VHH binders against Putative inactive neutral ceramidase B (ASAH2B). Designs and how they scored, part 5

Target 1, 165 residues: Putative inactive neutral ceramidase B (ASAH2B), of Homo sapiens (Human) (p0c7u1)
Amino acid sequence: MRQHRQFMDRTHYLLTFSSSETLLRLLLRIVDRAPKGRTFGDVLQPAKPEYRVGEVAEVIFVGANPKNSVQNQTHQTFLTVEKYEATSTSWQIVCNDASWETRFYWHKGLLGLSNATVEWHIPDTAQPGIYRIRYFGHNRKQDILKPAVILSFEGTSPAFEVVTI

## First folded at step 22 (VHH)

Design E4 (from C1 with T105E)
Fold by ESMFold2, fold request of step 23:
Structure E4 (fold): chain B 165 residues (1-165), chain A 121 residues (1-121)
Amino acid sequence: as target 1 above (165 residues)
Amino acid sequence: AVQLQASGGGFVQPGGSLRLSCAASGFTFSSYAMGWFRQAPGKEREFVSWISWSGRITFYADSVKGRFTISRDNSKNTVYLQMNSLRAEDTATYYCAAEDLYRGEGKYDYWGQGTQVTVSS
């Protein structure tokens, strides 16, 4: 049976923006914004309450452009994975963003919104315990008629449990 | 109103055993880690044991390892401390406490009134 091929004729529209609308869109792409009712570093998706070794713990935070952090001389790491020590009621860093087991992803949204996703690929050598994931970033803030500023922020996940089996 | 009611204390001979219970109400017990602390007269409160919300992760002070066992029953909103091979040095008021690690600070939000354990010949 013989087939016919067709081309679809499409009409493309150029959306026009006023100069003020264009400037607003450009400004929103330069600065970081948090969703309404939230702040930078807020947890959007916590880790599950429990993982086994070999699984991937994932936390999603309200993010900001990582260029603000890499340009900042006081920035040390985008993330830590920390293990709870109940005897001293303290947390100990077990890895950071330079570790082979971690991933840091920045997902740019629209109009200055973004997410930071932190993954911990739990190694088979991880000790059973209580863990958390922290995120460290910097947001660019531009108030009308004021100079832009770079502000540091932190996010901390709820704790989760890691077991060997 | 949050309540942590510790019970099961008493007088016991050295080498004996006691089982402490801490009944919880007024909060979602299964979402909290639980700890036991003790304080002897004239001494600072010290950590004894800790158990995660699922019961699967536990910690013990070195002074009680191998002698004390923490456990919990989430269906009864109760945490337990089985105390074996008791020594005179274990004499103290024992307190249970609840910790919400969702806040992430390592701080106990709620404390019980305590139960007295006295180990003497």
Scores: ipSAE 0.650, ipTM 0.857, lowest interface PAE 1.2, mean pLDDT 86
Fold by ESMFold2, last read:
Structure E4 (fold): chain B 165 residues (1-165), chain A 121 residues (1-121)
Amino acid sequence: as target 1 above (165 residues)
Amino acid sequence: AVQLQASGGGFVQPGGSLRLSCAASGFTFSSYAMGWFRQAPGKEREFVSWISWSGRITFYADSVKGRFTISRDNSKNTVYLQMNSLRAEDTATYYCAAEDLYRGEGKYDYWGQGTQVTVSS
């Protein structure tokens, strides 16, 4: 007598695998993730150590979906450009994301990863000094049996010089 | 193994000049901003001057502007403070310190032992 496996068992396996894959893809579209060994706001690409006025300073951060910040409504600024004041060991904000000389770009990657690119188009009138770029964001964390949580984070670029010559 | 060795202090009459040096070892000097601070007996330590890692950007406390000049020589791992038109109020122990702003933390990682400057008649 001969032994046979039913066609439905093989079909069920394929459908089960496909459904699980679809659910994983959906979950990864909803949540924010940081690369292994990194956290949200970490600097992926620092600014150059020095710029002249008129050049563009660029920093790339580990990002999260910017709509999380809109939904939170407790923070209005995505980025700042700050100038160092050595006499008080402090930083002063010189412009933010509402300024015409800044650009913010969000680049969605795979599996919940994303980058935030911040550009500062250094005005010809910028004072020589030490500057940095900061990024402020919110990431969405979702556990299967819990409500979604919106968590704030920030990133800070290495300092760089701006000179006129 | 990090060392900041301040030198050049001493006794000077009012109106005189003095040049402080701070020699650095044990870290990448050209990646650090450098500051000078001073502290007189019974007073809090105060900021004197600051210079960026490239030497291009400087800051001075109002009390020393026009009289003191900070400079650095990255080939010698040394920061300098030229002090002119010295006054009795400049009497203090002067400390050099190194600050790494490349990582954006904004704190002084290393401090020298200080050198005494005494301005007396």
Scores: ipSAE 0.618, ipTM 0.843, lowest interface PAE 1.2, mean pLDDT 84
Fold by OpenDDE, fold request of step 23:
Structure E4 (fold): chain B 165 residues (1-165), chain A 121 residues (1-121)
Amino acid sequence: as target 1 above (165 residues)
Amino acid sequence: AVQLQASGGGFVQPGGSLRLSCAASGFTFSSYAMGWFRQAPGKEREFVSWISWSGRITFYADSVKGRFTISRDNSKNTVYLQMNSLRAEDTATYYCAAEDLYRGEGKYDYWGQGTQVTVSS
């Protein structure tokens, strides 16, 4: 079972827009866009370098419409929290989008832009260590006179420390 | 140029102690996790200990837990390995390495030259 995800549409439409702009906006509503110079999965706001147990780690990614992932499930989860294991030099999944400790928020922006916010409510029982948050999504690409294509992407936060009080 | 210079190795009797140091230069030391590895003759390189960039998180191989202590001084760009209760099986060339976990690759970017530790009666 997946957690309930909040989808907020903060797009405001003003009557002052030209008809052409309105049409363009309508057309772009079905296409995901990344900010200029960015790509889907890019980190817009990293986690803090250090957290204590009981705090909330938050990462904001360049996002895409979560609905794209429903039909194209190359990823089994929208997010993971991973802990570094120094002995094996590997990252181990501690939480995913079905975990009680995680929250996923999709914020719809203008002209196909959107952000994905991942929260990890660090439990008091969390083991001190190095962690990271990953985001998995799909973006809808529409080229002129071509069928829409759904592309998978992933984002990875910088690592951060979790310490005890 | 990036440099990791390990020192402090030597000969010691079983039960003895040594303190290894690894001096780093040429990169932002405080942004990297540091690890100690060792390689005995005829054996593969093995993980010994690891310390986060802040020094607050440490890991140890099971074989050295309770005997070795890793620490770092970011003001001196140095990572240390205090080795107590040394055993013959601890005999190896010890290497320090720097890891950038912000890239998430789980790879050590830089490796130092080894320092020999010989535990023998």
Scores: ipSAE 0.843, ipTM 0.931, lowest interface PAE 0.5, mean pLDDT 91
Fold by ESMFold2, last read:
Structure E4 (fold): chain B 165 residues (1-165), chain A 121 residues (1-121)
Amino acid sequence: as target 1 above (165 residues)
Amino acid sequence: AVQLQASGGGFVQPGGSLRLSCAASGFTFSSYAMGWFRQAPGKEREFVSWISWSGRITFYADSVKGRFTISRDNSKNTVYLQMNSLRAEDTATYYCAAEDLYRGEGKYDYWGQGTQVTVSS
């Protein structure tokens, strides 16, 4: 699908002659890992506080391999763009990862680390308002001598304004 | 300490006007959205109006749309509610509140003590 893509990992790991270190590195390559002090779905780069229609809103989250969502569920939504409704103090979905104005990029890092970048190409017809971007994923956790598990997570960006001028 | 001081309430005849003010201190006013709410005795608190941190995005309850205007002056740390064409059903205590949608989940962090608006002949 257009919204689901993966960047090839071109980094090369140094070889070691320690079998324990090699096994740990292999396990980390097949599971998802969050950076120290972070959890999956945390916002690494928030959107700007405001945008004009026609601009691109971008948020970067601590990510996980998108294949985990496919393996675990059918019709998994990776992202939503939501508009604030102050009268009810609630959010309404205005588009998702199936929309032509959104982009999802997954960038695999070293040893199970990854980022999920969500872009919203704000249409010229977008209503002025308060918006946020959410990311939905699943991480694969494999502890030594335990069965692998798939865990769901969510990330939510800080809100931002969209204005016409 | 954080303070939201609402003022400008009073007694007014139907069809009259009032201007409410809410002066803020103790927090970064320009990073908060501001709301006005109202409550009559024995009733649930009701949304009236809302304005974004920049002042460019506003919301109004249907019951006040076209009659009330929210505005803010970030240089004075103050939000206003201009209330025109007042009706008996507008009688309530009016509260201002501050909301941080950047950090928060749409929960109001701070509430003012309120100012009474009474519309009667």
Scores: ipSAE 0.650, ipTM 0.857, lowest interface PAE 1.1, mean pLDDT 85
Fold by OpenDDE, fold request of step 23:
Structure E4 (fold): chain B 165 residues (1-165), chain A 121 residues (1-121)
Amino acid sequence: as target 1 above (165 residues)
Amino acid sequence: AVQLQASGGGFVQPGGSLRLSCAASGFTFSSYAMGWFRQAPGKEREFVSWISWSGRITFYADSVKGRFTISRDNSKNTVYLQMNSLRAEDTATYYCAAEDLYRGEGKYDYWGQGTQVTVSS
C-alpha cells in the first residue's frame, strides 16, 4: 500500500492562512468611536493656563487608532507645538512628533473609544510666550453595507503661557 | 455693548513722552490679550505692541522696542502704552484691540477708536 504522502504545499496553506488572518484582522478592525456629544480631536483635558520652563504640558484629546494614519498621509505628523507670533498674528510650529521634547500616547478604550495624550516637555531654552498643542489623526468609519472610510480630523488645545520665572 | 476707548494722545516734541490708555467694557477683559496698533497717513496699519491676558508676556515691534512699554491693569479693565523718546515717525493714530487668543483663533475681536499722536518740533 503506497502511502501517497500528499505534500500539502505549506506555501498555499500559509497564504490561505495569511489571507484568512488578514480578513479576520480586517473584520476585527474595531470602528473608532467618539464619546456621546463629542467628536474626534475634541479636548478632554486642556493644558494648564501657565507653565514654567522645565515643566511638562499635557493635553488629552478624543483619539482614534493611529494605524489609520499610516494608510492615509493627510497629516505628516500626529502633533504640533505651536508658538504665537504677535507681530505676524500667526502660529509657528516649534515642535512635532519627531521632536525630542514631545510624547504621544494612545490609550485604547472600550467599544472603539480611545484617547490621545500629547506631552510637551518644555525645554529650559524655550522662549517665553503663548503656545498651543495640536493633534492630528484619522478615524475609521464603517457604515452598514458600505466600505470603510478613513476620515481626517484635528484638535487644538486652548492657548497657554510659558514663562521663565 | 463692547467698547474700547483709547485716550492720552496729543502733541509732543521729539524726545518727549506720552501715555496712552485704553479702557475696556462689555466683555471679560482679563480673558483677552490686548494689542496696540498705529496708522500713519498714507500708510497701512502696523503692529506696535501686545500683552497677554495675565500681563506676563509682552511683544513689541522693532521700531518701538526699548522706547515703548505696554502694561495692563485687569482690575481697571485698562491697557496702557507708555511711549518715551518719541520720534517724528511715531506720528500716527493709535488703536487698541482685544484678542481672544485663549481659544487660539489669533483674531482681534474688538477694536477701539483711535487716538492721535503727533510728534513735531
Scores: ipSAE 0.846, ipTM 0.932, lowest interface PAE 0.5, mean pLDDT 91
Fold by ESMFold2, fold request of step 23:
Structure E4 (fold): chain B 165 residues (1-165), chain A 121 residues (1-121)
Amino acid sequence: as target 1 above (165 residues)
Amino acid sequence: AVQLQASGGGFVQPGGSLRLSCAASGFTFSSYAMGWFRQAPGKEREFVSWISWSGRITFYADSVKGRFTISRDNSKNTVYLQMNSLRAEDTATYYCAAEDLYRGEGKYDYWGQGTQVTVSS
C-alpha cells in the first residue's frame, strides 16, 4: 500500500432526504467534526514509548478529510517523522508522506468524524534517538449563513525512543 | 511541588574530576528527559548534556564529548554528570533541568538551583 488512499464522495445520495434533512446530512458528510472534548490533530492513540529498528510506530489522530489538504495549494505533507536534537532543543525532519517507509491512512467515521493513522516502518538502519510523528491536515468548517472555510491544523505525537537490536 | 536539587560542585584543579548529582521530586522522574546546562559569569547559558527518560539515548555538547558522562538512576530519581579531565573553561554554575517531550516541543519545564564548579590551578 501507498501514501494516498482513494476516498469516497457520498454527495450523490442527497436526493433521498427532505430538503432540511438533506442539508443537515450534506453538511455532516462534507463538514469535518472532532469528537466532543477533542480538536483536530489530537492524538487518539500515541506511539509506544520505545521501538527497535524494524518495528512499526503507529499514531492515530483526530482527522479530517484529506481532500481538503490535497486541494490546498499551501499543503506540503500529511506527516513528518522528526528526530530530536537535544543540543539545539529542536526537531529535524527525517521523512515525510512521500517516503517509502511511511504510510498514511484516513478512516472516515460517522457524521463528519474521522481518524488519520500514521505508520513509520522504522528502517533497520535508523539512528538510535528520540523521534516524534506529526500530522498536518485541513478541516472544512461551515457556519450557518457563512461561506465555508478550510482551516489548517496539526497534531504531534508524544516522543518515543528508537533503539537498535 | 517540583524540586530539582543539584549538588556535587566544588573547586578542582585542571585535569581533575567531579561528579554532579541532581535529585528530583514532585513529578514522575522516569517520564522525563533530563539535561545539564552551564552558565559562566558574563556568558549565556549553554547546553552540556542530555539523557532520555530510559537512560538509553544521550547527547553531549562537542566541548565536553569524551570527557563528561551523563547517567540516571530512576530508582533514586537522580541524574548524574561525571566530569573528567576538567579544564578552566568548564568553570560555571551547572543546572539540571527536566523536559517532558509528550507535548512535542523542546522546552524544559523544571530547573534546579545550580551547583558551582570552579576549575583553577
Scores: ipSAE 0.629, ipTM 0.848, lowest interface PAE 1.3, mean pLDDT 86

Design E5 (from C1 with R56K K107R)
Fold by OpenDDE, fold request of step 23:
Structure E5 (fold): chain B 165 residues (1-165), chain A 121 residues (1-121)
Amino acid sequence: as target 1 above (165 residues)
Amino acid sequence: AVQLQASGGGFVQPGGSLRLSCAASGFTFSSYAMGWFRQAPGKEREFVSWISWSGKITFYADSVKGRFTISRDNSKNTVYLQMNSLRAEDTATYYCAAEDLYRGTGRYDYWGQGTQVTVSS
């Protein structure tokens, strides 16, 4: 079991006068959906361009039900914090969802919509540099009269600076 | 059109100093990290130094640490490389490049023309 993960379910049930509407709502409850014009993993709220050590970096992504990832181990973690290494022009993972410094919150919305919030509590010992936050998930796609399909997706925040106090 | 124009190269004796400049135009300079690279004859292009969009974060190749200093002036759309204690092995064509890490491109989108640095007695 992964640590620092919280699930918030704020589903509101509306009474419908039409049986068709009820059925549609039931189907929509099972299927993950992204907002119009968006896709899973898209950044809804980026991190600030700059943080100081001791602050909390936060990114909000278009999310999907974390339960989808339990059955599909495409990704070993829901999130990573990565630091840029200019000498090698590569990103190095410094934290994941098991790290003490990170928090993962899944907020269930309506009609299959959901958000994933990643927090990085920047430790005082963090090295100044360029960082980014990534989100890894799986969305459930359900077509009518077809078996559900689980698809993997990734999100990557814009990069941000971490500086000393 | 995007342009990166490097200048300041020349001939210098070992132990000498040079200051390179790279003037940028045609893109939002302050949104890009800037890097300096160099290529010696018969060798591959190598990383020299890097500076974040704000100028607050810098990186250096081990070979130049303590000798080179990268800086930038966003008001002038220019990145600089102060090179001190130059050595013969620093002889190369130096290139500046712009990298959009902030928006997640993860690559150097723009490259400038090189400026030659020759360190010789």
Scores: ipSAE 0.832, ipTM 0.924, lowest interface PAE 0.6, mean pLDDT 91
Fold by ESMFold2, fold request of step 23:
Structure E5 (fold): chain B 165 residues (1-165), chain A 121 residues (1-121)
Amino acid sequence: as target 1 above (165 residues)
Amino acid sequence: AVQLQASGGGFVQPGGSLRLSCAASGFTFSSYAMGWFRQAPGKEREFVSWISWSGKITFYADSVKGRFTISRDNSKNTVYLQMNSLRAEDTATYYCAAEDLYRGTGRYDYWGQGTQVTVSS
């Protein structure tokens, strides 16, 4: 059914759904899908093991429709770049999707498949160190005869080195 | 099948030097970061130094900066710790450990058996 009742088809389906309405409902209920053998947030293309400052680090993840995150109305965070702290065996966030040096691209595929590409344009002033890129998304899942649900997921890239020389 | 064999410890006078080695086998050494830790009897194990898989990124505990140098030779599957200007407080068992940051577990996957360093007059 269309979003609101302002005008109707004159067909014999006034009390029933038309074939076009059935197609629209299917399109509106298209769930996010992961490739065979993969899950949402899996890394499809890792970053290179090493970059110099000024280069662009790129990771491609199994993605999901970004509208799922906006409609969920939590904070909009699609990605973080984190730096390793070996003294404490921990990671510190150094920038996120709000930072001017990051880019996020979503590429819609067929039948609910999609990729999320994250780029980090490494500033010339970046500290040498070990970094990783994380992706945070939400996928829409539909179980038969139940309401659709929005599920959070995350992906984490392999670590890579950033050097000055 | 994984082994980390630390060696090069011994008895040394204050101000002296030692070079520790840690030979690795049973895993892809060049894809692992390596760390050195030390533990004196009755004390907690503490971080000493760390080196990335390529050898280009290093970390040191404040207590050893300027005195210790970590290095690695990926063709020999070995990590080293050059210890200079040794002090009595450096007396401990030294352990090497390997960490695969691809999986991001936040822990070291493999630990060596350690080598004893004793600094005393």
Scores: ipSAE 0.622, ipTM 0.845, lowest interface PAE 1.3, mean pLDDT 84
Fold by OpenDDE, fold request of step 23:
Structure E5 (fold): chain B 165 residues (1-165), chain A 121 residues (1-121)
Amino acid sequence: as target 1 above (165 residues)
Amino acid sequence: AVQLQASGGGFVQPGGSLRLSCAASGFTFSSYAMGWFRQAPGKEREFVSWISWSGKITFYADSVKGRFTISRDNSKNTVYLQMNSLRAEDTATYYCAAEDLYRGTGRYDYWGQGTQVTVSS
């Protein structure tokens, strides 16, 4: 009984990524762009001047691809909600991107443009006061014949008031 | 020119009351938060009270809480500090200041001249 050992030719398809495909993939890495006359982190839509507890505060920023922030750990969070302390004249972080009360949305536009929307679902337990929303991101810059650079940026909303009634 | 003019200071006995006023001019008063500060001789300037641009939110130092009341009249470009149950330790020069907190600067941009409050028997 001749046992025909079928030699499964494991053709290791070495996916030789042709230098051209790697270059094309490198070139297709969309460079982040800000609108003309704007910079990353600029506020496109500010929060309302006043909110009641239970409402949703929303700010829209000039954004950049969130994937850039994975490669650069300059910022530990994409956003903060901060409350003003009049006694110390300082801003205190009350929420970040890990908070249940916050939402972060990235909207991709055309030609490298994008917006970042930050929502703060103001809890009923929120203390009346003055608040602001901040956005932290990284943009990819590509100059001709230079390696791509990841730059950090930040945006800060105008302050707004939170009241109970 | 921006001006903050404080008034209403004077001499009072312990347990007495005073009402300070700070009249503002030269800037959009209703866009600024207002603060009161005081400085006693040989001491650092300290926070007393703060009021938001709308007047809906107020803060007080623990030392004056329950005794002082900050208010504002945007139609008159004036911030007030009602001081009741005054104590000897309230003796100080009181200053008003304007803060553009809405724009996120978190700094007092303008300071007024002080008005003296002396609480003594």
Scores: ipSAE 0.836, ipTM 0.925, lowest interface PAE 0.6, mean pLDDT 91
Fold by ESMFold2, fold request of step 23:
Structure E5 (fold): chain B 165 residues (1-165), chain A 121 residues (1-121)
Amino acid sequence: as target 1 above (165 residues)
Amino acid sequence: AVQLQASGGGFVQPGGSLRLSCAASGFTFSSYAMGWFRQAPGKEREFVSWISWSGKITFYADSVKGRFTISRDNSKNTVYLQMNSLRAEDTATYYCAAEDLYRGTGRYDYWGQGTQVTVSS
């Protein structure tokens, strides 16, 4: 199953570049990059610690081009929302990117950088509890003298509370 | 150094009540979820109750629902377990534990030494 809304609704190219910088940009447009000191799937913005039902939980991850996830996949899952089960110290999936209450946005940046924003529109019927959001992606990597490869990665948000009032 | 000091155990009659306390030091208590576990001799440690860092979300084992109430006071760095309608099968050493689910560790980082509860006529 697939995300509920259109991908790739943002492209921001607000800088003017010199001719030598333009040539460098051409060389870098093929690959995904993570910011220095980060890896793909890292959380850039966690959810708030607490939400009421009916609110929107939002997490921003270091992202990669979502077209990379199309290859060799018969089913695509970009995200899950999971609820904590304290009795077993474990997590249960309660919805995914096929669910009407989730949104996925990819925000293309400069020089191969990008963000993935995940929203969970918390249903009024959601059970109170502890939740987290996970993101699943694939980045394109190019090593010297080798063909480009597609690598999987995942990110996991800090947990947050959902309450009824 | 991190410490979790459980207290308030003792001997009680069936149907009686006890209130356990677990005082915490050496970490940011208000950032941690807290759990109570128990272990009888020769048995595995079992989950009893759990409370979120804000105190707003609680879980209970089926065997204690309606009889036990977990609570916390973040100003005193203390978690409590009010135990009512006690039964012989509640006899165990009770342990408190802390875990940081907001930062995503997914396990109990700290454990107390425990306090003995004995329910006998």
Scores: ipSAE 0.646, ipTM 0.860, lowest interface PAE 1.2, mean pLDDT 84
Fold by OpenDDE, fold request of step 23:
Structure E5 (fold): chain B 165 residues (1-165), chain A 121 residues (1-121)
Amino acid sequence: as target 1 above (165 residues)
Amino acid sequence: AVQLQASGGGFVQPGGSLRLSCAASGFTFSSYAMGWFRQAPGKEREFVSWISWSGKITFYADSVKGRFTISRDNSKNTVYLQMNSLRAEDTATYYCAAEDLYRGTGRYDYWGQGTQVTVSS
């Protein structure tokens, strides 16, 4: 009895990953974009020129996907609140994104546009002075047929006053 | 043309008082913070006092705290430095300067001519 060894031709279905899915995945890696005439870190909505202690200062920046910053530790924080020191003409960090007094919100827009909102809940114990809010981020740039590049950027609000009640 | 004209300097005995004025022109005065500086012979220019654009925030060097008062009148485009209880060590040429802090540069864009203050018995 000649056992016909049926050589099951293991047709290795090479799952040819359809170039379209790769292209779609490539296309779905949404490149960060800034509005026309703007750049990342630009201020879209400045803080009010004056706040009282206990109020919330808010600044809106041209943002980029926060996930880009996970891979690049150029910036240790997404935001800072800084107080001006007139004697040294320098800005001193009083809060960062780890502070209880700050909030960071990223709002995804259309076609790669996004906004970053920074809130500073001004404590009652805050010293009167001149303050500013800064935003630190990373944007993904992808040129045609080139690998994506992650670029760092920063934004700085106009200065504002904090006064006592 | 931008101008800062300081005045009010002079000779005074220890314990005396002077009031310096700095009149500004050629720029939007109310948008700038103002500072006073002084330079004694053979010494570097040092910070004396600072006032925000609104006048609500003021800073002073430790050496002048409690003795000097900075103020401003935006309607007159003028910043003032009231100097009380003057000491010999306050002898210097005093300068006023304008700072565009709103834009965050932290630089003094404009400097005035100095006015001499001499405290001597």
Scores: ipSAE 0.834, ipTM 0.925, lowest interface PAE 0.5, mean pLDDT 91
Fold by ESMFold2, look of step 22:
Structure E5 (fold): chain B 165 residues (1-165), chain A 121 residues (1-121)
Amino acid sequence: as target 1 above (165 residues)
Amino acid sequence: AVQLQASGGGFVQPGGSLRLSCAASGFTFSSYAMGWFRQAPGKEREFVSWISWSGKITFYADSVKGRFTISRDNSKNTVYLQMNSLRAEDTATYYCAAEDLYRGTGRYDYWGQGTQVTVSS
């Protein structure tokens, strides 16, 4: 698994308010939230429709704290890169988060929001084809006076073309 | 209404050639991948060929590789299948179908009625 944390936790700048507001903001730092009108794993930024070998494909998803996945699974995959097989109308995994050419970055935002950025550094030897990127995560949900729950989710990017020219 | 109309089938002798066309209407053709399938009586439908929305990526079943060529003209909303070196086993009804992989559905959304290809001496 690869992780890169690039954003500062901006909730700390809000700790100068009342104690009840401070407690609420601290609690929001440990739960996951999705933006209004979205759900976890939704694609915020799709890959471009086409890439040449040697370029970097990037997808941004509505994310959740990656510790939720590590803490609740013996084995976990944060991402896959999959190649379309039209003969069987199916997708074949060509690499995952353990591969040298992939990157996973988690970007913590305000008040429990976060993004997961997945990059695929397309090898010069990649076969031309149709590809997609998938993201696998877990979000922590906490309702008042109820036990916290960890829920799995996944996101799937729109497909894109990889060509040699 | 969405329509996929396949045409260009007919009778040919072994070793002959045919060119199938599939004209599309009622959807944004340039955003869809296109496939050709065939079905002989009493047999399962089988994959023949596939072409991406831009036309740059193609797939062929092993049984037709080197003999068939898929192409598309997005300005005419049409996908083609050039069939050369035809064999008796190519006899089937040929269907075109459209698939939107941009949304990640993985299913063919639209199917044509098909066109008959008969290869016999």
Scores: ipSAE 0.615, ipTM 0.840, lowest interface PAE 1.3, mean pLDDT 85

